# Ledger of designs, part 22: VH-VL binders against Lon protease homolog 4, chloroplastic/mitochondrial (LON4)

Target 1, 223 residues: Lon protease homolog 4, chloroplastic/mitochondrial (LON4), of Arabidopsis thaliana (Mouse-ear cress) (q9m9l7r79to301)
Amino acid sequence: VIALPLPHKPLIPGFYMPIYVKDPKVLAALQESRRQQAPYAGAFLLKDDASSDSSSSSETENILEKLKGKELINRIHEVGTLAQISSIQGEQVILIGHRQLRITEMVSESEDPLTVKVDHLKDKPYDKDDDVIKATYFQVMSTLRDVLKTTSLWRDHVRTYTQACSLHIWHCLRHIGEFNYPKLADFGAGISGANKHQNQGVLEELDVHKRLELTLELVKKEV
Below, E stands for the ipSAE of ESMFold2; O stands for the ipSAE of OpenDDE; V2 stands for 0.75 times the mean of E and O plus 0.25 times the DockQ between their complexes.

## First folded at step 6 (VH-VL; framework fv_mosunetuzumab)

Design y1 (from a4 with light chain S99D)
Fold by ESMFold2-Fast, scan of step 6:
Structure y1 (fold): chain C 223 residues (1-223), chain A 121 residues (1-121), chain B 112 residues (1-112)
Amino acid sequence: as target 1 above (223 residues)
Amino acid sequence: EVQLVQSGAEVKKPGASVKVSCKASGYTFTDYYIHWVRQAPGQGLEWIGWIDPYSGGTKYNEKFKGRATLTADTSTSTAYLELSSLRSEDTAVYYCAREYDYGSGDYFDYWGQGTLVTVSS
Amino acid sequence: DIVMTQSPDSLAVSLGERATINCKSSQSVLYSSNNKNYLAWYQQKPGQPPKLLIYWASTRESGVPDRFSGSGSGTDFTLTISSLQAEDVAVYYCQQYYDYPTFGQGTKVEIK
């Protein structure tokens, strides 16, 4: 898959994200992928530059334009997200996050744009009837309902979640009651005020109970 | 009622490819991983791989990597196993099986009826 | 990765008597973070696909008779049929799902 670097935050499964692709080679490759009915790419968060104490949008954009091939792969997190390319209009590409991916290697003949081989990651199985994970799940659910009732800020983030919510927040509250454990963990993390490192940690956590615990910490900070 | 219905028996020559289908009904197709498992006559069960119908993501047993291809068509709720470069050792009943409870375990609550693939000259 | 070994290969038991099947894994299938054993048991009758009996080593699948029970932890597991019925004649397989699925070679249960 084509590896798309994300400068500001990881793409969480179930969310959509607009990105701006200024490199005409990358845009052409994404358009070709859609034309061939393979509308998927990998979306990977950029690692912080060790030489930089502060990241500005203009500095990040300049770095993205210069990073190619092996230099780019060394500057992105290994774990990312399978992203469906929902639309391309000019430089704007809309991505929809599906599942976690891990980069295994670079494809030698397609360094520009960066193309990588990936493992499709799967959550570690869990016993959904176990009282401990069930208790954590309901704690996350309860906390999310409280947050969604009390803040307009989080309502804006809910709008970026696909296939789960309607136009009205109370319909979304009813709908999330039907989420399985992984979906709830991802949803809660994605709408939280978490920084990019915290959200990357959630994305990397394949133990569903531990991921629910991470999400619980993030959403509790919003009450 | 949950059902997985597979395509009929196939007879192939060595070196050919076979494509087995598995049509799901009675549940939301994209909510469950589909696994493929084979069983040679009179022998045990061997896992081939899984597909996530939602993402199209796959994972293969290393023994079958490069020869097996798993796909899914969400418009028809059908999963497919294609196995290439067939050998006589590939003669087996091939099963599709649904992973338990929305990814809570790689163990299987519903199985297709099986498709006998015979590879002979 | 993980090799599953069953014993015995075949077992003959009289109707109404206890049948015991053993399954050993080449490494532990107990996950320390949740204290669960990633082990399932299946029954397969001639001409049929396998049928799930037990998961998480000891949880009985809905609709499976009470005479079937699973026990064990780590690397040693047992499936017990407390009072063998005629319809229980089948091959039984253990399966681990701690890593990617692997099955035991099967144990054939017959009536004496």
Scores: ipSAE 0.666, ipTM 0.834, lowest interface PAE 1.6, mean pLDDT 86

Design y2 (from a4 with light chain S99E)
Fold by ESMFold2-Fast, scan of step 6:
Structure y2 (fold): chain C 223 residues (1-223), chain A 121 residues (1-121), chain B 112 residues (1-112)
Amino acid sequence: as target 1 above (223 residues)
Amino acid sequence: EVQLVQSGAEVKKPGASVKVSCKASGYTFTDYYIHWVRQAPGQGLEWIGWIDPYSGGTKYNEKFKGRATLTADTSTSTAYLELSSLRSEDTAVYYCAREYDYGSGDYFDYWGQGTLVTVSS
Amino acid sequence: DIVMTQSPDSLAVSLGERATINCKSSQSVLYSSNNKNYLAWYQQKPGQPPKLLIYWASTRESGVPDRFSGSGSGTDFTLTISSLQAEDVAVYYCQQYYEYPTFGQGTKVEIK
């Protein structure tokens, strides 16, 4: 699959993410991919250097334009997201996150865009009827409902979620009650004020109970 | 009522390819992983791989990697197994099976009736 | 790969008597983080696909009779049929799902 670097935040499964692709070669490759049955790309967060996390948008865009092949693959996280290319309008590409991916090797050498082989990742099986994971699930649900009801700050984040959360908060609150454990963990992380490293940690965690615990920590901080 | 209905028996020559279908009904097709398992006559069960009908993502048993291809058509709620470069030892009943719960376990609550593939010269 | 070994290969039991089937894994299928055993049991009758009986080593699938029970942990597992009925004549398979699925060779249960 084509590897798309994300500069600011990982793509969480279940969310829309608009990106701006200025490289005509990458944009053309995405348009070609979209003509195929079930068009997908991989979306991978850029790694930070040890010394600095501060960069302007212009600086970041210039760096992305210059990174190619092996240089780019060394600058992105191995675990990312299978992204459906929903629409392309000029330079704007809208991605929908589906599942976790892990890069196994590079296919493309030096020519744009970077193409990688991936493993499609699957959550480690869990017993949904186990009392411990069930308790964590309901604690996440309860905390999330409190956050959504008591603050208006998160309303815009909810609008980027693909499943029935764009209309009214009460409609969203109803629907999250029906989420399975992985969906709830992903949703809570995605609407939280977590930094990119915390969200990347959630994305990388295939143990659903541990992922719910990570999400609980994130949403509790929102109070 | 949940059902997985497979295509009919096939007889193939060594070196040929076979494509087996598995039509799902009675549930939301994209909510459950579909696995493929085979059973040689009088022998035990052998896992081939899984497909996620929602994403099209697949995973294969290393033994079958390069020869097996799993696909799914969401418009018809049908999963497919294609096995190439057939050998006599590929003679088996091929089953599709639904994973118990979406993303929760690689054990199987509903199975297709099985498709006998016979490879003989 | 995790190798699953069942014993005995075949078992003859009188109607109403207890049948016991053993399953051993080449490595532990117990996940320490959740304390769960990634082990299932299936029943297969001639000309039919396998039918799920037990999952998580001891949880009985809905609609499966009370006479079927699973036990064990780590590497050693047992399927018990407390009072064998005529309809229970079948081959029984254990399956691990701790890693990629692998099955035991099967145990054939017959009426004595």
Scores: ipSAE 0.661, ipTM 0.837, lowest interface PAE 1.7, mean pLDDT 86

Design y9 (from a4 with light chain P101R; at its last look DockQ between E and O 0.72; V2 from the best seeds 0.00; counts 0 for: pae E 10.5 > 2)
Fold by ESMFold2, look of step 8:
Structure y9 (fold): chain C 223 residues (1-223), chain A 121 residues (1-121), chain B 112 residues (1-112)
Amino acid sequence: as target 1 above (223 residues)
Amino acid sequence: EVQLVQSGAEVKKPGASVKVSCKASGYTFTDYYIHWVRQAPGQGLEWIGWIDPYSGGTKYNEKFKGRATLTADTSTSTAYLELSSLRSEDTAVYYCAREYDYGSGDYFDYWGQGTLVTVSS
Amino acid sequence: DIVMTQSPDSLAVSLGERATINCKSSQSVLYSSNNKNYLAWYQQKPGQPPKLLIYWASTRESGVPDRFSGSGSGTDFTLTISSLQAEDVAVYYCQQYYSYRTFGQGTKVEIK
């Protein structure tokens, strides 16, 4: 897949995200991918500055637009999201998030745009009947209902959710009880005010109970 | 239209194994758990376990742990129950049933037609 | 494990009369966070698989006649057939899906 760097926040499964692609080679590759009816790319959050020591050759003065090939693959998180290319209008590309991906190797390290091989990630097996996991799930659900009911500002955040829930806020409140455990975790994280590092942590967590716990912490801050 | 179609009746001797199949159609196989339930002649229903076809995760009624193995083949949309070390008390009709994968679990909305397994000397 | 106990084990009812089946769970199957009782009722006729009648204790499955109704909460539940028909002769099972899945022992309904 083409590797698309995300500078500000990761793409959470189930949400859409507009991005702006200024590199004409990348934009052309995305347009060709859609034309061939293979409208998918990998969306990966950029790491913060790679420097761990100011005395070494750090990228402290690099600008993000200059990162290509091997430098780019080293500057993106290895876990990202399969992104459906929904539309392209000028420089604006609308992405729809699907399942998590992990980069396994670089395909064209000397080419622009960066292309990588990926594994499609699956959640670790979990026991949905386990009392502890079930209690955590319902705590997330209860907290989300409280947040959505008590503050009008968060009602608009559900509009970035791509399923039928995104059209009617009260439909969303009724329907979140029907989300499976990973969907509820992703939904909660995606509508919270979490920073990019917190959202990346949720994206990377394949243990469904731990992912629900991470999301619970994020949603509680909204109450 | 949702359907669960099971394999045919089996006659087995004590100590043998049996593998019952459950082919699903009319829905996305990996979105729903498949449960297995058995019913001895003239008796009630006994839950055996579930499988999540998406992850391969399983859970068993403790009575059957070690003897029952649940698997799923997503390429054929088929779930399997294998029961080993058969004894006469295992004579029963074995059912597969579908459960929605929403929340903590739901009821069984669709059932297979049942597979009679007879264990006799 | 949550044990489900039905009463009576067998019930004979005249055509057109009310049949009432009780189901008791050893633990509450009401989850207070969503206010739902994780209880279902199934009908099973001889030689057939069980058929879902009622879920969430009182919600009728699509295509199930209005004469079937479920009630109760927590640990005590009732299936009522308001006017018994000939085709209602069957064994009826309650089932909890709060923690794993367990069934009641069944109640056989016959015409007197």
Scores: ipSAE 0.006, ipTM 0.550, lowest interface PAE 10.5, mean pLDDT 83
Fold by OpenDDE, look of step 8:
Structure y9 (fold): chain C 223 residues (1-223), chain A 121 residues (1-121), chain B 112 residues (1-112)
Amino acid sequence: as target 1 above (223 residues)
Amino acid sequence: EVQLVQSGAEVKKPGASVKVSCKASGYTFTDYYIHWVRQAPGQGLEWIGWIDPYSGGTKYNEKFKGRATLTADTSTSTAYLELSSLRSEDTAVYYCAREYDYGSGDYFDYWGQGTLVTVSS
Amino acid sequence: DIVMTQSPDSLAVSLGERATINCKSSQSVLYSSNNKNYLAWYQQKPGQPPKLLIYWASTRESGVPDRFSGSGSGTDFTLTISSLQAEDVAVYYCQQYYSYRTFGQGTKVEIK
């Protein structure tokens, strides 16, 4: 897959993310992927760089444009997200997050768009009937409901969720109880406004219970 | 339309093993847990266990631990129940069922047609 | 293990009359966190798999006639057929899905 670097936050499953791709070669490659009925790319968060943490968003974007090939692969996290290319308008690309990926190999070493081999990551087996995990699940749910009712800060984030929450917050509140454990964890993390490192931690956590715990900590901070 | 289609009837001897299949269609196979339930002739329903086709996770009724093995093939959207060391008491219709997932697990909204397993000497 | 007990084992009711089936759980199947009863009712006709009728103790599955209703909370539940029809002849099972899965022994409903 084509590896797309994300400068600000990882792409959480179930969310859409607009990105701007300035490299015409990358854009062309993405368009070709769509034409070949393979409208997918890998979206990977950029690793922290001492220079990037202090840089403005514009500076970070400029740095990204300069990173190619081996340099780029060394600057992105190994774990990312399978991203569906939903639309391309000019330089704007809309990505929809699906499942976690892990980079296994770099395919292209040239100035061409970075292409990588990936493994699809799956959640670790868990016992959904376990009382402890259930309790955590409901704590997350309860906390999210409270936060969503009391604050408008997350409303914008909720709108980026491609499923039941895409239209109105009311629909989201109604359907949040239908989310399974992984989806709830992802949803909570995705709307929490947590920093990119925390969100990356959630993305990398394949233990569903641990993921829920992480999400719980994130959402509690907003209460 | 959601469908669960099970394999045909089986006749086995005591001590043998049986493997029953359940092919799912009309929905995303990995999004729902599959449960197995059996019913002896003229008797009630007995829960055997569940499998998460996505993660491969399983849970068993203690009664069947060590004898029942649940598996799932995502490429064919098929769930399997293997029961070993068969006894006459294992004679029953075996059902697969889809669990409606409302968060923490719920009820069975779709069932297979059932597979009769007869254990006789 | 939560044990489900139905009563009666068999019931004969005249056409158009009310049929009432009771189900008791050995432990509460009401979850405090969501205030839902993890209880379902199924209908099974001869040679067929069970069919879902009621879930969350009182919610009818889509396509289920209005004459079927579920009530109760905690440990005591009831399935009611307000006006028994010929097609309602079947065995009915309650099921808890609070902890693992267990079924009642079944209640056979027949026409008197």
Scores: ipSAE 0.196, ipTM 0.708, lowest interface PAE 2.4, mean pLDDT 89
Fold by ESMFold2-Fast, scan of step 6:
Structure y9 (fold): chain C 223 residues (1-223), chain A 121 residues (1-121), chain B 112 residues (1-112)
Amino acid sequence: as target 1 above (223 residues)
Amino acid sequence: EVQLVQSGAEVKKPGASVKVSCKASGYTFTDYYIHWVRQAPGQGLEWIGWIDPYSGGTKYNEKFKGRATLTADTSTSTAYLELSSLRSEDTAVYYCAREYDYGSGDYFDYWGQGTLVTVSS
Amino acid sequence: DIVMTQSPDSLAVSLGERATINCKSSQSVLYSSNNKNYLAWYQQKPGQPPKLLIYWASTRESGVPDRFSGSGSGTDFTLTISSLQAEDVAVYYCQQYYSYRTFGQGTKVEIK
């Protein structure tokens, strides 16, 4: 798949993410993927090379223009997300996250744009009737309901979630009440104010109970 | 239209094994757990276990642990129950039923038609 | 493990009359976090698989006649058939899905 570097945060499964693709070769490759009905790419968070201060967006734009092939693959996290290419309008590409991916190797003939081979990652099996996992799930659910009732920040984050979330808080609360354990963990992490490293940790965690625990820590900080 | 279609009736001798299939159609197979429930003649419903077709995870009622094996083939959207070391008291109609992957549990909205397994010598 | 107990074991009711079936769980099947009772009712006619009637204790499945209703919360639940029809002759089962899955022993409904 084409490897798309993300500068500011990882793409969490279930969320929309607009990106801006300045490189015409990358943009053309994405347009061709959509035309051929293979509308997927890999989205991978950039590694920290130094301090990520207030100039990072300008530095990131320079990096995206300069880093190619092996140089780029060494600057992205190994675990990322299978991204559906929902739309392309000029330089803006809208991605939808589907599942976790792990880069296995670079395709040696495809340096520009960077193309990689990936393993599709699955959550480890879990017992949905286990008392301890259920307890953590309901703690996440309870904390998210408190966040959704207490703060207006959720409105900015929730509208990037792919499943419909109503204009009214009660419809949104009903919607999340139907989530299974992985979806709830991903949703909570995605709407949290977590930094990119915390969200990357959630994305990398294939143990569903541990992912729920990570998400619980993130959403507790919002209340 | 959602359907769960099970394999035909089986007659087995004591000590044998039986493998019952449940073929799903009309929905995304990996979005639902498949449960197995049996019913001895004139008796009530007894839960055997579940399988998550997406992850391959399974859970068994302790009564059946060690004798029942639940599997699923996502390429054919088919779930299987294999029961070993059959005894006469295993004579029953075996049902598959689907459960939406909804949080910590959900109800059974669709059931297979049932497979009669008769254990006799 | 949650034990489900139904009463009565059998019930004979005249056509057009009310039938009431009770179901008791050995522990609560209510989660306060989502305000849902993890309780379903199934109808089974001879030679057929069980058919879902009611879920979440009181929600009627699509296509199920409105003479069927479920009520109760926590440990005590009731299935009511307000005006018994000939096609309602069946065995009725309650089921919890709070922790694993267990069924009541069934209540046979017959015409008087």
Scores: ipSAE 0.599, ipTM 0.804, lowest interface PAE 2.0, mean pLDDT 86
ESMFold2 (binder alone), look of step 8: mean pLDDT 93; pTM 0.934

## First folded at step 7 (VH-VL; framework fv_mosunetuzumab)

Design c2 (from s1 with heavy chain Y102W; at its last look DockQ between E and O 0.03; V2 from the best seeds 0.00; counts 0 for: pae O 14.9 > 2, placed apart)
Fold by ESMFold2, look of step 7:
Structure c2 (fold): chain C 223 residues (1-223), chain A 121 residues (1-121), chain B 112 residues (1-112)
Amino acid sequence: as target 1 above (223 residues)
Amino acid sequence: EVQLVQSGAEVKKPGASVKVSCKASGYTFTDYYIHWVRQAPGQGLEWIGWIDPYSGGTKYNEKFKGRATLTADTSTSTAYLELSSLRSEDTAVYYCARDYDWGSGDYFDYWGQGTLVTVSS
Amino acid sequence: DIVMTQSPDSLAVSLGERATINCKSSQSVLYSSNNKNYLAWYQQKPGQPPKLLIYWASTRESGVPDRFSGSGSGTDFTLTISSLQAEDVAVYYCQQYYSYPTFGQGTKVEIK
């Protein structure tokens, strides 16, 4: 897959994300990939760059424009998201998040745009009937229903979700009841207003009970 | 009721490809992974890989990587296994199987009836 | 790859007697965080797909008779049929799902 760096937040499964692609080579590669029967890329959050600390957005922007090959692969998180290329309008690309990916290696023949080999990740099997994880699941569900009913600030985040949930609050409440354990964890994290490190932590956590616990912490702050 | 119905038996020459279908019904197709497992005559079970119909993501047993391709068509609730560069050793019954309830485990509560693929010169 | 080895390869048991099948994994399938053994058992009759009997090493699937029980932990597991019935003649497989699935080679159970 083409590796797309995300500067500010990870792409959570089930959500839309607009990005702006200024590099013509990357944009052309995305347009070509979209024409194929598998119009996908990999979306990976940039690591914080303490060793190259910059106090201006101009320095950050220039680094992002120059990141290629080994330099780019070393500055992105190893775990990201399979991104469906939904539309391309000029320089704006709309991504839809699917499941987690892990970078396994750089494709040695393709540095610009960076192309990587990936493993598609599957959540570690869990016992959905175990009392502890089941209780956590329902606590996340109950907390989310309460937050959605009582606060309007979360509703903008819900609009970036790909299901009918984005249309109306009562559709959202119905869809939450249909989510399996990992979907609920991802949904809660995606609408919670969590910072990029917290959301990256949820994305990386393949133990579904631990992911639900992380999400519960995030959504409880909004009650 | 949950059902996985596979396509009929195939006879192929070495070097050819085969595509086996697995049509799912009675549940939400995109909520569960579909695994493929084969069983050579008189032999045990061998896992080939899984596909996530939600994302199209796949994982393959390294033995089959490069020859096996798993796909899914959500509009028809059908998963496919394509195996290329067939050898006589690929003669087997090929099963599709669903992950346990709500995709909570890599063990399988529902299996297709199996598709015999015979590779004979 | 986690290699699953069953013993015996076949056994003959009189009706009403106990049948015992062992399964050993090349590495532990116990996940310490949840304290669960990632092991399943299947029954397969000729011309049929496998049928799930046991998961999490000892949990019986719905509709499976209570004469079937699973035990063991880590690398050593046992399927016990406490009182063999005629309909229990089949090949039995263990399977780990700690990593991607692998199966034992099977144990054929027959009436003596």
Scores: ipSAE 0.612, ipTM 0.825, lowest interface PAE 2.0, mean pLDDT 86
Fold by OpenDDE, look of step 7:
Structure c2 (fold): chain C 223 residues (1-223), chain A 121 residues (1-121), chain B 112 residues (1-112)
Amino acid sequence: as target 1 above (223 residues)
Amino acid sequence: EVQLVQSGAEVKKPGASVKVSCKASGYTFTDYYIHWVRQAPGQGLEWIGWIDPYSGGTKYNEKFKGRATLTADTSTSTAYLELSSLRSEDTAVYYCARDYDWGSGDYFDYWGQGTLVTVSS
Amino acid sequence: DIVMTQSPDSLAVSLGERATINCKSSQSVLYSSNNKNYLAWYQQKPGQPPKLLIYWASTRESGVPDRFSGSGSGTDFTLTISSLQAEDVAVYYCQQYYSYPTFGQGTKVEIK
């Protein structure tokens, strides 16, 4: 898959993410993927560096434009997200997160859009009937509800990024209790104001219970 | 002090496989790519491939694809090169090397001492 | 693959004299975006691995004596030893890393 760097936050499964791709080669490659009925890419968070954290949006964009091939692969986390390319309009690409990926090999040549081999990651098996995981689940739900009660306005990113909330916030709120364990964990993390490191941690956690615990900590900070 | 210490010399028959180790110390193993380069007797240097110990990602010289396997054990900070279907032409000193700037610059600031692999009937 | 060609294959220079090694790449190793030349120089003594001398065509590695210098851009590069010392007897290699690493064939430097 084509590896797309994300500068600010990882793509959480179930979320939308608009990105801007200025590199015409990358855009062309993405368009080609769509034409071939393989409208997928890998979305990977950029690793933190002193320059990226303090850089303006314009600076970040400039950095991204410079990152190609091996340079890019060295700057992204190995674990990312399978991203469906929902649409391409000009330089704007809308991604939909599906599942976690892990880079296993770089395939592309230098100066070409970064193409990587990936493994599709699956959640570790868990017992859905386990009382401990249930308890954690309910704690997350309760906390999310509290957050929703205290905040009359969703953050701009929630409306933009949450798949369930993309059309109607009301729909998102109404169905918040219908999430299964992994989806709830992802959702909570996705709507949280957590930093990219914390969100990346959630993304990388394949133990569903642990992921829920991580999410719980994140959403508690929103209350 | 950064060190790459490689395993000892190997003698193999044609068709056999060899696995060379490279133990890294003095730095965070997962922060740098490890490259493998070989040098036939009296000849130049030939790049084999690299591995990212952090991700396990690899890239191979097309010449060695299918025969070379790069692995890394983060628990022991050790990189491995396995080369199968050995030929006499594979006789060389094999080096592991650290990529100094694992951003875009694949130049090598630290090298292992080298491992001689001799393939002879 | 980018082919690196060094010249000469061997060089004999008197102590204290200048040694010049040339390296040519089959294509430019200058990256237009950052204006850097993806070229390194190594010194290799018998029984030892290569030692990094120069990177980015002209930047000396830490600990490398000032008598070593790299120059050039694009496809033509030069390693210069301003005053050859006895310990400089070695084979020198250029290496590009614009693409996947490739090395020159080496230049043997000896004392005349």
Scores: ipSAE 0.000, ipTM 0.502, lowest interface PAE 14.9, mean pLDDT 86
ESMFold2 (binder alone), look of step 7: mean pLDDT 93; pTM 0.944

